VH-VL binders against Uncharacterized protein B0228.1. Designs and how they scored, part 11

Target 1, 207 residues: Uncharacterized protein B0228.1, of Caenorhabditis elegans (q09220)
Amino acid sequence: AVVTPSIENHKMENASVTISKVPISHRPRGFTAGSDSKKLAVQRFKLLISDFLSDAQLSKSIDVAAVGMHKGKSMDDILDDVYTRLRRTLSTKQISELAKAQKGLVEDLDEKSAKLVKARVKRMIVYSFDPAAEQIHKYATRPSMAFALIAETINERFVGSVKDLIRDVLTPKEYDIFRKHYHPHIFKLDNIGNNTEAVRTTTHETF
Key: E = the ipSAE of ESMFold2; O = the ipSAE of OpenDDE; V2 = 0.75 times the mean of E and O plus 0.25 times the DockQ between their complexes.

## First folded at step 4 (VH-VL)

Design P4 (framework fv_utomilumab; at its last look DockQ between E and O 0.07; V2 from the best seeds 0.00; counts 0 for: pae E 13.3 > 2, off the site)
Fold by OpenDDE, look of step 4:
Structure P4 (fold): chain C 207 residues (1-207), chain A 120 residues (1-120), chain B 108 residues (1-108)
Amino acid sequence: as target 1 above (207 residues)
Amino acid sequence: EVQLVQSGAEVKKPGESLRISCKGSGYSFTDYWISWVRQMPGKGLEWMGKIYPSDSYTNYSPSFQGQVTISADKSISTAYLQWSSLKASDTAMYYCARHLWYGESPFDYWGQGTLVTVSS
Amino acid sequence: SYELTQPPSVSVSPGQTASITCSGDKLGNKYAHWYQQKPGQSPVLVIYEDSKRPSGIPERFSGSNSGNTATLTISGTQAMDEADYYCQAWDRSTAYVVFGGGTKLTVL
């Protein structure tokens, strides 16, 4: 009696992510969607993610990202495109700081492990932005809308979740080392609200 | 040079099916939207719908929803407009046109048009 | 549905300035595009994003958009400018394309 295992077709209920048509109607009165949205994206990026890049560098990077998303490029490719452009425009100081961070990471982890850590971080960023990229690809009607969607995506909750995800995919040791070399100058890895936990007062109970 | 080349004029009878084509060249076909525009004899321009060839995402005008099918074959850089059953009222010039964004963008290049005549 | 209204016809003498209007609710908050269509030919983009000219379009063509009205202006109108002109915008809520009814420009 060959017990044909009843493959219970768990109907993965395609959670139709009801992309709630954010009624464009609640655009706060006066938000000129184009230049203002991109500026907002830049500001939020600087505030929540990194102030390492200049406004001009970020603005252009957002342009590249927006166009890439609109065209349906993978987030991996988009990040590579952004990086490729940025490396040509970085200041000597920025290059030096990045080099220093990389060197430190390699010294603490070794070259192979450092590469893997960076790859995992990148993967988490890609993963997190994929939904936004898809929405922009399908529904952004103009560049200003793409910028607006990017700006809306870059919020405290979202960025916080990305930071948490990065923490979760790294070992504690890897995370500490990564943070040591990249935070806060290159990447702000701490959540704005959680500055309270770092004072773990080592109460040395002198027994 | 960017070009949109449409298929030749068609003469059909009511009830017949028809597919006309628009082939893009001189640019990345998958990076731009293709819209179809109807112009009845002596009348203005009417937007029918659009397609993004990269993933074949379509958006139809309410007036043409269910009346026509827009499709694309990106492997040959060609968009299509199709009727399952033509009507005399479908007699018109049909244009394909390129635009960069899902909206708020101009039609920067147009096909030469395809005249469709439907008569008994 | 969003609608754009154009005058059916405009007449101008050679060398004079022609103005073609396109009216729509809050059109000034949208991009207006303009197309020229000569008899037996495909439409050609002459103005995009309210006031920008594509390459190859003469400088005598200009555009503006404010309030509820976009305007195509042709300075020093020539006989070759006789054509049908269509304004075009997008419905932001649906991403539908909307054309005006067209304006016949006659150069008298």
Scores: ipSAE 0.019, ipTM 0.633, lowest interface PAE 5.8, mean pLDDT 87
Fold by ESMFold2, look of step 4:
Structure P4 (fold): chain C 207 residues (1-207), chain A 120 residues (1-120), chain B 108 residues (1-108)
Amino acid sequence: as target 1 above (207 residues)
Amino acid sequence: EVQLVQSGAEVKKPGESLRISCKGSGYSFTDYWISWVRQMPGKGLEWMGKIYPSDSYTNYSPSFQGQVTISADKSISTAYLQWSSLKASDTAMYYCARHLWYGESPFDYWGQGTLVTVSS
Amino acid sequence: SYELTQPPSVSVSPGQTASITCSGDKLGNKYAHWYQQKPGQSPVLVIYEDSKRPSGIPERFSGSNSGNTATLTISGTQAMDEADYYCQAWDRSTAYVVFGGGTKLTVL
């Protein structure tokens, strides 16, 4: 379904992101381009966003996203591409858990409201990440660098801002019901309040 | 240790079909692209196309689109190059090589090559 | 289509420095990778991302890339360095991998 910003009469926070320099960890031997940054992006995604997907599923999703960003596709189109490829790899258990979350959301909100809640959440994600995707397109001169820029974008400050926007565009009841069925396993909605480090720059450390 | 092991040399006649293989080991096969490269006798390296084994997404050089099929079976960590009807001009050495990203990354490991000879 | 041009051959005396060039439009805006191929063998990566050496490649191999030209440099060239050398780049506009035509290095 089509989702337009004019359906909701509220302001979205500006999600513009300035890409900062992040050192890539030195490896002792062997090939060092791309792979370390992708592992970092996977680790950050699992910590901050979701551990629902396997490392392999996330690694592939990051590949699809990086190709799309390098080609200048919109975040909407990139998310559709990622989902289209991911759905072929979901386990029966993952499919069942997604179905249960959707059923619970519909039961607690009705079908029309559940659809609107999911559309608003997706729209906030798109608005928040789309400027970063545009920066990657404009300034990542080589596809292998997109992994590093993706990993930098997935940081505590930026992801926290996205979560705050999601809370702001739902009523308290809508948010509580969405959270009940999706948080924390499918989609992490709370911020990590005790992590005071900005971003660790070593490849294999937890945020 | 990362290895790409290709199937053995082939001697064929024009019009016959053929599928050659490239088996990866010592790494996560689905994390890397596999490219196929042709080297005609006494000539240079020609990129034919590539596959991402996780979902079988393929990208072909214009010179080879419609001429060959690239496929993979990720359950046995194997990529394939196949012809439905060989021509004498297909006589060449064929290499597989892995690379981390969409062609910008280097081809860091190569198979030993498969010599295909097509003659009547 | 994007093309990479290499000289067909380069000759050098043992102990001297060999330079092999690879030319393409705005090649300095891309990564250049270099492969060594000895007779009857598969190509071997010797330089990646313009100037980096993979593990096991001697430090006498170095590389650079600026403007329209990438250069593979072999200092203190030895007889075992006799081989064909290929440069490689990726053309963003077509998404294709491109190899240079190859350079035969002869050491006498």
Scores: ipSAE 0.006, ipTM 0.465, lowest interface PAE 13.3, mean pLDDT 81
ESMFold2 (binder alone), look of step 4: mean pLDDT 95; pTM 0.964

Design R2a (framework fv_masavibart; at its last look DockQ between E and O 0.04; V2 from the best seeds 0.00; counts 0 for: pae E 11.7 > 2, off the site)
Fold by ESMFold2, look of step 4:
Structure R2a (fold): chain C 207 residues (1-207), chain A 121 residues (1-121), chain B 110 residues (1-110)
Amino acid sequence: as target 1 above (207 residues)
Amino acid sequence: QVQLVESGGGVVQPGRSLRLSCAASGFTFSSYWMYWVRQAPGKGLEWVAVIRYDGSNKYYADSVKGRFTISRDNSKNTLYLQMNSLRTEDTAVYYCARGSEYYRSDAFDIWGQGTLVTVSS
Amino acid sequence: QSALTQPASVSGSPGQSITISCTGTSSDVGGYNYVSWYQQHPGKAPKLMIYEVSKRPSGVSNRFSGSKSGNTASLTISGLQSEDEADYYCSSYTRYSTLVFGGGTKLTVL
């Protein structure tokens, strides 16, 4: 008998859903790198993803991420590096807010279900950004060049796609509970703008 | 063996309703995203609907949104399509298809043989 | 909602390699790695040939390969055989959590 790989592939948590790389065309001469691009990445992160972290915390986290992406590290390893450094800089208020969100999630779900919800969300973030990190590795010849590419990756279309995938891997109940305790302060789950889906910037989407 | 078997097709007048069923066997039905895909005679494939493995999330093509409802009964290994307010353009062979396990990749590795729905005045 | 564009027909001689294109937008083919290809012989249900852009299910010949660049996915069939004569459809996940098919390509083996 023949065993089809589709059954076994479909059981793997890490195999089924990805976001393709952000299209990055040739950069013109004079492309900005360094602190100006990093400030833009911080601003976009706060606008689209989360304003939970301070500018200084985000700036340092982007430094760590840029080095990891330049070296071609996986997004899992990059996030671990960022968490390790960031954890030492969290304020008592930030720690308390994270603890409150975690306790709320556990109270509204059981401990096992809360752990699975957080693992699924993290898994979607990793899979969504992993190809983009690989593209940044290919194009950023030094870590400082990665800042502009990171800022370009953090855009409304791409981040919105990640949020849609997070919704798809959770039940409506799991999503509503996760949203109740994490949105919007820790993690922004809504799209910005009115209640219509929008394509705001042309990135060669038509051809 | 893994198989999907559709039933419930037939001839109906516009404005009427039909309910299609898809019986699944040979695999853990409750772990898979499930789909309906249709094909009008002599035409191409058109995706109709998808349902998450536990029934919690459902998505529809714009052409059927508000008229069709996908559902599943995991205890009976059965997928359903309730089709209301049928139109002549809904005439097609309707296939059920097995998608991905847990994560959604929209690849359909197992298809039924289809059931014909004809909507004629 | 965007439809994926495929050529209406492609032809080739036995032993030749051919490529079928599938063009979408950044909201589907370009934005996600969930492109699939299906072969359909007359009167039969479709058969999955390629999934997740370039992966082959068990039992599909390695003569079939998939790729994508930008908003265009491609199915390449090498060593054409008479049995490859069929209709071929691409599909993609979209940003609206929906799925779209291409219009189909009739492959004729001369």
Scores: ipSAE 0.005, ipTM 0.497, lowest interface PAE 11.7, mean pLDDT 81
Fold by OpenDDE, look of step 4:
Structure R2a (fold): chain C 207 residues (1-207), chain A 121 residues (1-121), chain B 110 residues (1-110)
Amino acid sequence: as target 1 above (207 residues)
Amino acid sequence: QVQLVESGGGVVQPGRSLRLSCAASGFTFSSYWMYWVRQAPGKGLEWVAVIRYDGSNKYYADSVKGRFTISRDNSKNTLYLQMNSLRTEDTAVYYCARGSEYYRSDAFDIWGQGTLVTVSS
Amino acid sequence: QSALTQPASVSGSPGQSITISCTGTSSDVGGYNYVSWYQQHPGKAPKLMIYEVSKRPSGVSNRFSGSKSGNTASLTISGLQSEDEADYYCSSYTRYSTLVFGGGTKLTVL
């Protein structure tokens, strides 16, 4: 009686490593109505851009950006599109102000250096918005979602970081010159919170 | 010769504080972004903190934010890292590194030899 | 998970060319133009090999080159030598003006 050893095929239960989908808890909470999200985005942009642009101009710029992001355009291209469209709607006064700033930048840095400074600033903006653009492209199924994500992206911390990056990628001279011609009438480059740290250091030395 | 020399490392208990120093020589220290980078034993590099050439701007890794403070004394050509509320996971070789001149590029062309910080009970 | 992903290890024979990749998630790392590469030998401090994706510091061999495509930066080492055996780290900006390193790649010369 040849006892055939029953090879118990231990079915290695493929422990399906349930990659616990870490719930990207940042589900944008209650998507306010698309219109509200856009309005919020406009208000948030005013943290970085001065009142030299109208709300309507900002709103339209956000439209262009949102659509571009949704379509997966590069942020570089999106910025160019925004600029192109914005230029068509600018008033004579706005154009004059931009021209003045540009002229001043060129006068102080020369044409080549001015171009490089602008390019670096643009790169920092692109860099800062790239993550949001990618998220919008991947997850925004509606324009309202894009606006909401843009609005959520643009907060005080984000804007502060953008400002810091702009400052950090320029030499002190370049930044001072850039600030001289663009702040505050075009760009708001100063961080609101930096005034509080300067006050704290002076009080400790007097005791 | 351009050189960075770290000091102040040692063995400390959890919850204690330690201050690291980095002495710079051979270059205009006051013109450069300076960095702290750490490496736990057998692990990879971890960025800790950066400070602008004039000390006006500082950034920290989330892992050390609120506990560590980067500072510099340009008159002494010295970079500092004040480490408070130390944890066992802070055990590492701490390197100071030179960044770019005036503008930030986060490329470190000069490194110190590092100083070992061991946090153990 | 590190915002920058590197292969844990790469190997090659002397004289060959090898490439080490560094992939960033656009959500975490957007500054692809500011990728740096470091070489680290055991018990030594890191050495800068490439900065701003493709720029080479003075004194670094022309065998080392950097490039990027999309969200992936690459370090290429041509004419592999025994002395190239080391750990290699990429680094880049984050959107919050912080810095992140890749997990590192161990290069073995066979």
Scores: ipSAE 0.370, ipTM 0.752, lowest interface PAE 1.7, mean pLDDT 86
ESMFold2 (binder alone), look of step 4: mean pLDDT 94; pTM 0.954

## First folded at step 5 (VH-VL)

Design X1 (from R2a with heavy chain N57Y, light chain R95D; framework fv_masavibart; at its last look DockQ between E and O 0.03; V2 from the best seeds 0.00; counts 0 for: pae O 12.2 > 2, off the site)
Fold by ESMFold2, look of step 5:
Structure X1 (fold): chain C 207 residues (1-207), chain A 121 residues (1-121), chain B 110 residues (1-110)
Amino acid sequence: as target 1 above (207 residues)
Amino acid sequence: QVQLVESGGGVVQPGRSLRLSCAASGFTFSSYWMYWVRQAPGKGLEWVAVIRYDGSYKYYADSVKGRFTISRDNSKNTLYLQMNSLRTEDTAVYYCARGSEYYRSDAFDIWGQGTLVTVSS
Amino acid sequence: QSALTQPASVSGSPGQSITISCTGTSSDVGGYNYVSWYQQHPGKAPKLMIYEVSKRPSGVSNRFSGSKSGNTASLTISGLQSEDEADYYCSSYTDYSTLVFGGGTKLTVL
């Protein structure tokens, strides 16, 4: 369908908290609002967070996340929704790589510690993204406006802070083992501008 | 005890205005997204407008954009629909519907009885 | 026209099962797990029967079940009873924060 937003529907009505917005206007030619913003969010995600997923997989994952954030779902529920949808699109190779990462994590830790490490990493992601999700819920007029806000949130300073939190909630041993099996192919853990060679080509399962 | 009661329907001529009200009781009105849904005689359900629990977001069906305005007064537990420039095709029963608490709505679990608006010359 | 396609009518005999379809696109039924179904008896307001594709609100009989596959959602009513005779509407969340309804299906119990 043609997107037909109005000025009332695309601006914030609550002036107590403001956030950057992308103007969305109805166009008779059938343009969909937010398409360029979603491409930007995909590009930033691949640069800063992970290039494990294809553009199509990331685009769908961002769609699911944007809808959840726009609806005001908790970040825990949003991540579960994303994973549930995403795993149905994973290739056999991707599944095998995730399995290897999980096996490596369990072998270098124990099964209980591996679960705790992954739970703590998830909790830091949730904690870090909750404020952005709340802003998107309060101020995005459409799910497609959430793409712009997601793209603006995924920046070097913010992502670097999330990575620092992940390092802080793990012991040095836990962090080194998690990094060994997941970084950089599944999950980038080094910040841009680190002069250490951070790319690892080994593959492992995350979950 | 949870209840929605619409009022303000009636017979008006094309081009006139009408204001509908929906009185809410039995729940925390200020926490819920609220909707207007209409049904023309012998026809199906048509979504009309939505408003966020704090009034900070409003959206309209294309068929009513620029003519209808949704609003709420959380201190009075009341939802409104201001209908301007009415047309004969706006003739319908108008329902007030409760959406989700805080989250944007995906279903309507409480409906009012509806109020009939007839636009006739 | 309605954004979601439903058959205009369906019928079944008491005790049988019937299925009502609701077909949309990847921008609504196919893209979101937020499909709901409403029952409407003549002269009454709609009643929510199914939400989130397959969940039943309290007080709705387990004879009503929902599912979806691809772009098509389905409402199944088992053990048809005379009181099931009504109009049924599907609804879905969309890419544009709007909810859309199907055109409605009149269920007749023979």
Scores: ipSAE 0.000, ipTM 0.509, lowest interface PAE 12.0, mean pLDDT 81
Fold by OpenDDE, look of step 5:
Structure X1 (fold): chain C 207 residues (1-207), chain A 121 residues (1-121), chain B 110 residues (1-110)
Amino acid sequence: as target 1 above (207 residues)
Amino acid sequence: QVQLVESGGGVVQPGRSLRLSCAASGFTFSSYWMYWVRQAPGKGLEWVAVIRYDGSYKYYADSVKGRFTISRDNSKNTLYLQMNSLRTEDTAVYYCARGSEYYRSDAFDIWGQGTLVTVSS
Amino acid sequence: QSALTQPASVSGSPGQSITISCTGTSSDVGGYNYVSWYQQHPGKAPKLMIYEVSKRPSGVSNRFSGSKSGNTASLTISGLQSEDEADYYCSSYTDYSTLVFGGGTKLTVL
């Protein structure tokens, strides 16, 4: 009687880090011309996204986002829409950069873990923009107003918070690997004026 | 042993061209970002150019943009710097330096001994 | 691109600790954790001492440490030795996908 050892699948309980939603308290104030607001939004996005994307690409992405938010679409769906639209306009060079980053991430983490890391990063972005999206849906009467609210939402503090969330939801190793492949050429993950990484002692990298 | 060896330096007149080479050994050259850095006599370091491990990405300092071309031959483990329209201010020791593997960190852990380029009338 | 700002010179006695500052902007030192430090002896190529603000390459003495606050990075050398006498350069990645160096600091061991 060959006793087949029952491999007890220890369900690693994914510790759901409950991230408390920080309410955005800004009510729509008088907004400037939609075109100026959109330009400002583009500039503000450059605090998080590298210049490997053109202003035109960013502008179009903001259009998609603004309309989606105005319509009350989920941020998850909005991001997917933005990505889909953006992908169609990417240059060979841009595609190559993204592909290399992805490849590197997979090589260092494996495919499954890489997917999970990307998913967590996406979730943090969604989480961060959800309050703004809700505000836009509730108060924006037209897409141009959505641009203004987006621009107002995206500031150094906001971007810093997003970056911090990304860092915090990843293990140090995952973050280092993610940063290795995506920063700064795709994402600007370091906070301006923030020395948190300088304090973080990573023992694994000795060059 | 990991090593970089620059060559091709010399004395040239303004407006002339010169090609520098950097021979790499002791490591997988085709996996590393490579850089050119120069140092004028008695001056500090100045970044010149960078090239990705596969040669698909190149970037230049404004001071050399349009005049210099960085390239590499991974089959020969060699980095190149084609310098055209040379100016007196291009006079410097030119170093090739190894960057990071596959990703760009802009930290150089290996340097060559440098090759002197003198641009003089 | 304007060079990062370093003191022209610093000095210390053997056994002391000295700090070299490297000041940039939010578009370089303040924007990224890609600050490196290089040691250069006369007639020699630079040697990497610190990378990514505070990381130390293999073979570099633990007497060398790096930090950053705001737009200023710092290299600290503890237990100063005669062999530490050299020029030191900081560098940083920039928003423009370039690399910028500091002007260099001459360290004299008294």
Scores: ipSAE 0.000, ipTM 0.525, lowest interface PAE 12.2, mean pLDDT 85
ESMFold2 (binder alone), look of step 5: mean pLDDT 94; pTM 0.952

Design X2 (from R2a with heavy chain S31K, light chain R95E; framework fv_masavibart; at its last look DockQ between E and O 0.04; V2 from the best seeds 0.00; counts 0 for: pae E 16.2 > 2, off the site)
Fold by OpenDDE, look of step 5:
Structure X2 (fold): chain C 207 residues (1-207), chain A 121 residues (1-121), chain B 110 residues (1-110)
Amino acid sequence: as target 1 above (207 residues)
Amino acid sequence: QVQLVESGGGVVQPGRSLRLSCAASGFTFSKYWMYWVRQAPGKGLEWVAVIRYDGSNKYYADSVKGRFTISRDNSKNTLYLQMNSLRTEDTAVYYCARGSEYYRSDAFDIWGQGTLVTVSS
Amino acid sequence: QSALTQPASVSGSPGQSITISCTGTSSDVGGYNYVSWYQQHPGKAPKLMIYEVSKRPSGVSNRFSGSKSGNTASLTISGLQSEDEADYYCSSYTEYSTLVFGGGTKLTVL
């Protein structure tokens, strides 16, 4: 009697992380000129993305995203568009850095697992920006307004939440590996206040 | 078959009003951005207005802003263009056109046959 | 809103390749990848030939292709045929959330 172990499909209860819709209550009074808003958005993105991308590259990426959001394009498609555009403008050094990170991720996790980790990270980014995208689509009357809304959306709290989501969707091992290869040169994953992770890397070198 | 059929065109005097209709069939009308485009006799295409699939957002060309109103009744699969304070320069064949599903691509894959509006004294 | 600039007319012989240009500004053609091309035969409604600069709808011949450089979009028709004789219009999304058309180009097949 071959006791087929009943793989109890632990229904991972999709903990609906109710990302509290931060009510964008305050109609930003002074719509700073679309150019200023865009600059601010670029600066805000630097909270999440490393300086490995130039301001020009970020600016162009924001253009694509803003227009996409305004038109009601899915965030998944927007990210793909941004990536496609960036890929065309990346320097050899930037490409090399990305390739190195990817290679490291694959070496530590294998190809399938690495792909899944990236997909999960992407999903969390999409999930985080979806509310903003919806608001922009509904309320922005011009693409330039989208810049302001994007800039307003991306703050330290928002970025922190995105980082937390990424951490939570990955196993500790996956996160450590992802961080190892992508932080800080591609993604800034550490929260400004948590100096505690810097101490863990020093102890492994002494043994 | 996917089809758009315009109606309501005719001859009117300047300052008068006219309402155009566009009946949609063969597709889920309520999912698509819809457009009005006009073409004066012997002239090029001119974008007139766009309306979101749920009717919540509307945009107009400057030439018709404040005079024309785009609307839709999704229950009737019908697009409308209310034209007020008509001018001689509004004389054109008016086309309704289908945009994209949910996403505003501003590319029109389906067109009606058009309806002629003539504004003359 | 000022119309996008197209040549008034272009001509070519059967089998040749021709290109129609559509020039705008950084606020329309140059700023966005939402350029479309339409073919219109006399007395007929326009037909979508290209969208989003280079994408081709289903049923449109692969002889039609689109591209963009700077503030200028281009429609290329390869292997020109007699049935290609028509008016061609470009359009572009604008920074004002509006749409603008070009003045149109009459294509004659010689």
Scores: ipSAE 0.528, ipTM 0.797, lowest interface PAE 0.9, mean pLDDT 88
Fold by ESMFold2, look of step 5:
Structure X2 (fold): chain C 207 residues (1-207), chain A 121 residues (1-121), chain B 110 residues (1-110)
Amino acid sequence: as target 1 above (207 residues)
Amino acid sequence: QVQLVESGGGVVQPGRSLRLSCAASGFTFSKYWMYWVRQAPGKGLEWVAVIRYDGSNKYYADSVKGRFTISRDNSKNTLYLQMNSLRTEDTAVYYCARGSEYYRSDAFDIWGQGTLVTVSS
Amino acid sequence: QSALTQPASVSGSPGQSITISCTGTSSDVGGYNYVSWYQQHPGKAPKLMIYEVSKRPSGVSNRFSGSKSGNTASLTISGLQSEDEADYYCSSYTEYSTLVFGGGTKLTVL
């Protein structure tokens, strides 16, 4: 069967804003820029964060993020921009899976608590990646240079520390319910590397 | 019982084509990243290709890029490897292997028995 | 694609501990925690012993452990037994959306 994206605009579309967005690394510039770095960023994102989105959807999202970072936009605004453009490309199956996750989260918590859980997850993403975005704004002479920095930011240690912060900002019950409905289909929440990292400290200082 | 069964191996001349199949049973095939790994006689393991659980993403070793195509049919619980323009150095036992559920960990916890492909004049 | 570097062979006596090394670069072993180890007896398919550097799948003995330092991963087998005699391969994710194996190490139990 031929699959086409649904054009329907549901109230539940707002529930997906916080799921598949990442920012940029603090690492030194000079790694191979351009297409190869962007492909690496897509691959690392799928491996560590979410394989819910297609390569094309991720590639466009990275383009939007790189432009926003180059222009000096906040990570809050960058994530909103990415979501706004991404939601237009979601398939009917992707929309259905997001709606199911949202419904489950609301049923197991309540509407207010579900909204707060998603806001807290987004805040930890923003907190963790804002400094990398600012580094890109200051040093990248064009958006394509941001791809290498984005790819380097998306690594096991840093992503693991962001996941630890997300877990810490939610109660155990909130986390278990969020994980029940979002992991691993939409957002990978497993903490990788835990055998060598018994306890993590401040995200900015962990790497 | 969780199982992977390869088929389609055989003897073929250089330049010809061959299609391998891997039948999966005992688990929800559509949740898993799937891999092809080969082993030439007397040599080590070589990764060949990987495909995402929904078929959308495919990656290949440089040695086969442009000649081999990985694919899957989730309605039939079957993984495929189309091998074109075969060379003598493609001679190997070909294994299909199961990766992780949804995310790609590149760890293979279930392997098939392998199917032998021999490319010779 | 470059193979990861493993010693061609290692040996040990029953009851001893042995370590097999797997050396790559910052683009694979050093940059990612997606190192796996496989045991392969002659004529059989490989068996996963360690994944994500140091995790053991269900049913694998705690005599097997994994670690990493810099660009080098290590598989340690304690309490060596005759059935541990096999070929051992490491594998790692690499930053070009691909995967590489090591060349393999033949473990002989003396």
Scores: ipSAE 0.000, ipTM 0.443, lowest interface PAE 16.2, mean pLDDT 81
ESMFold2 (binder alone), look of step 5: mean pLDDT 94; pTM 0.950

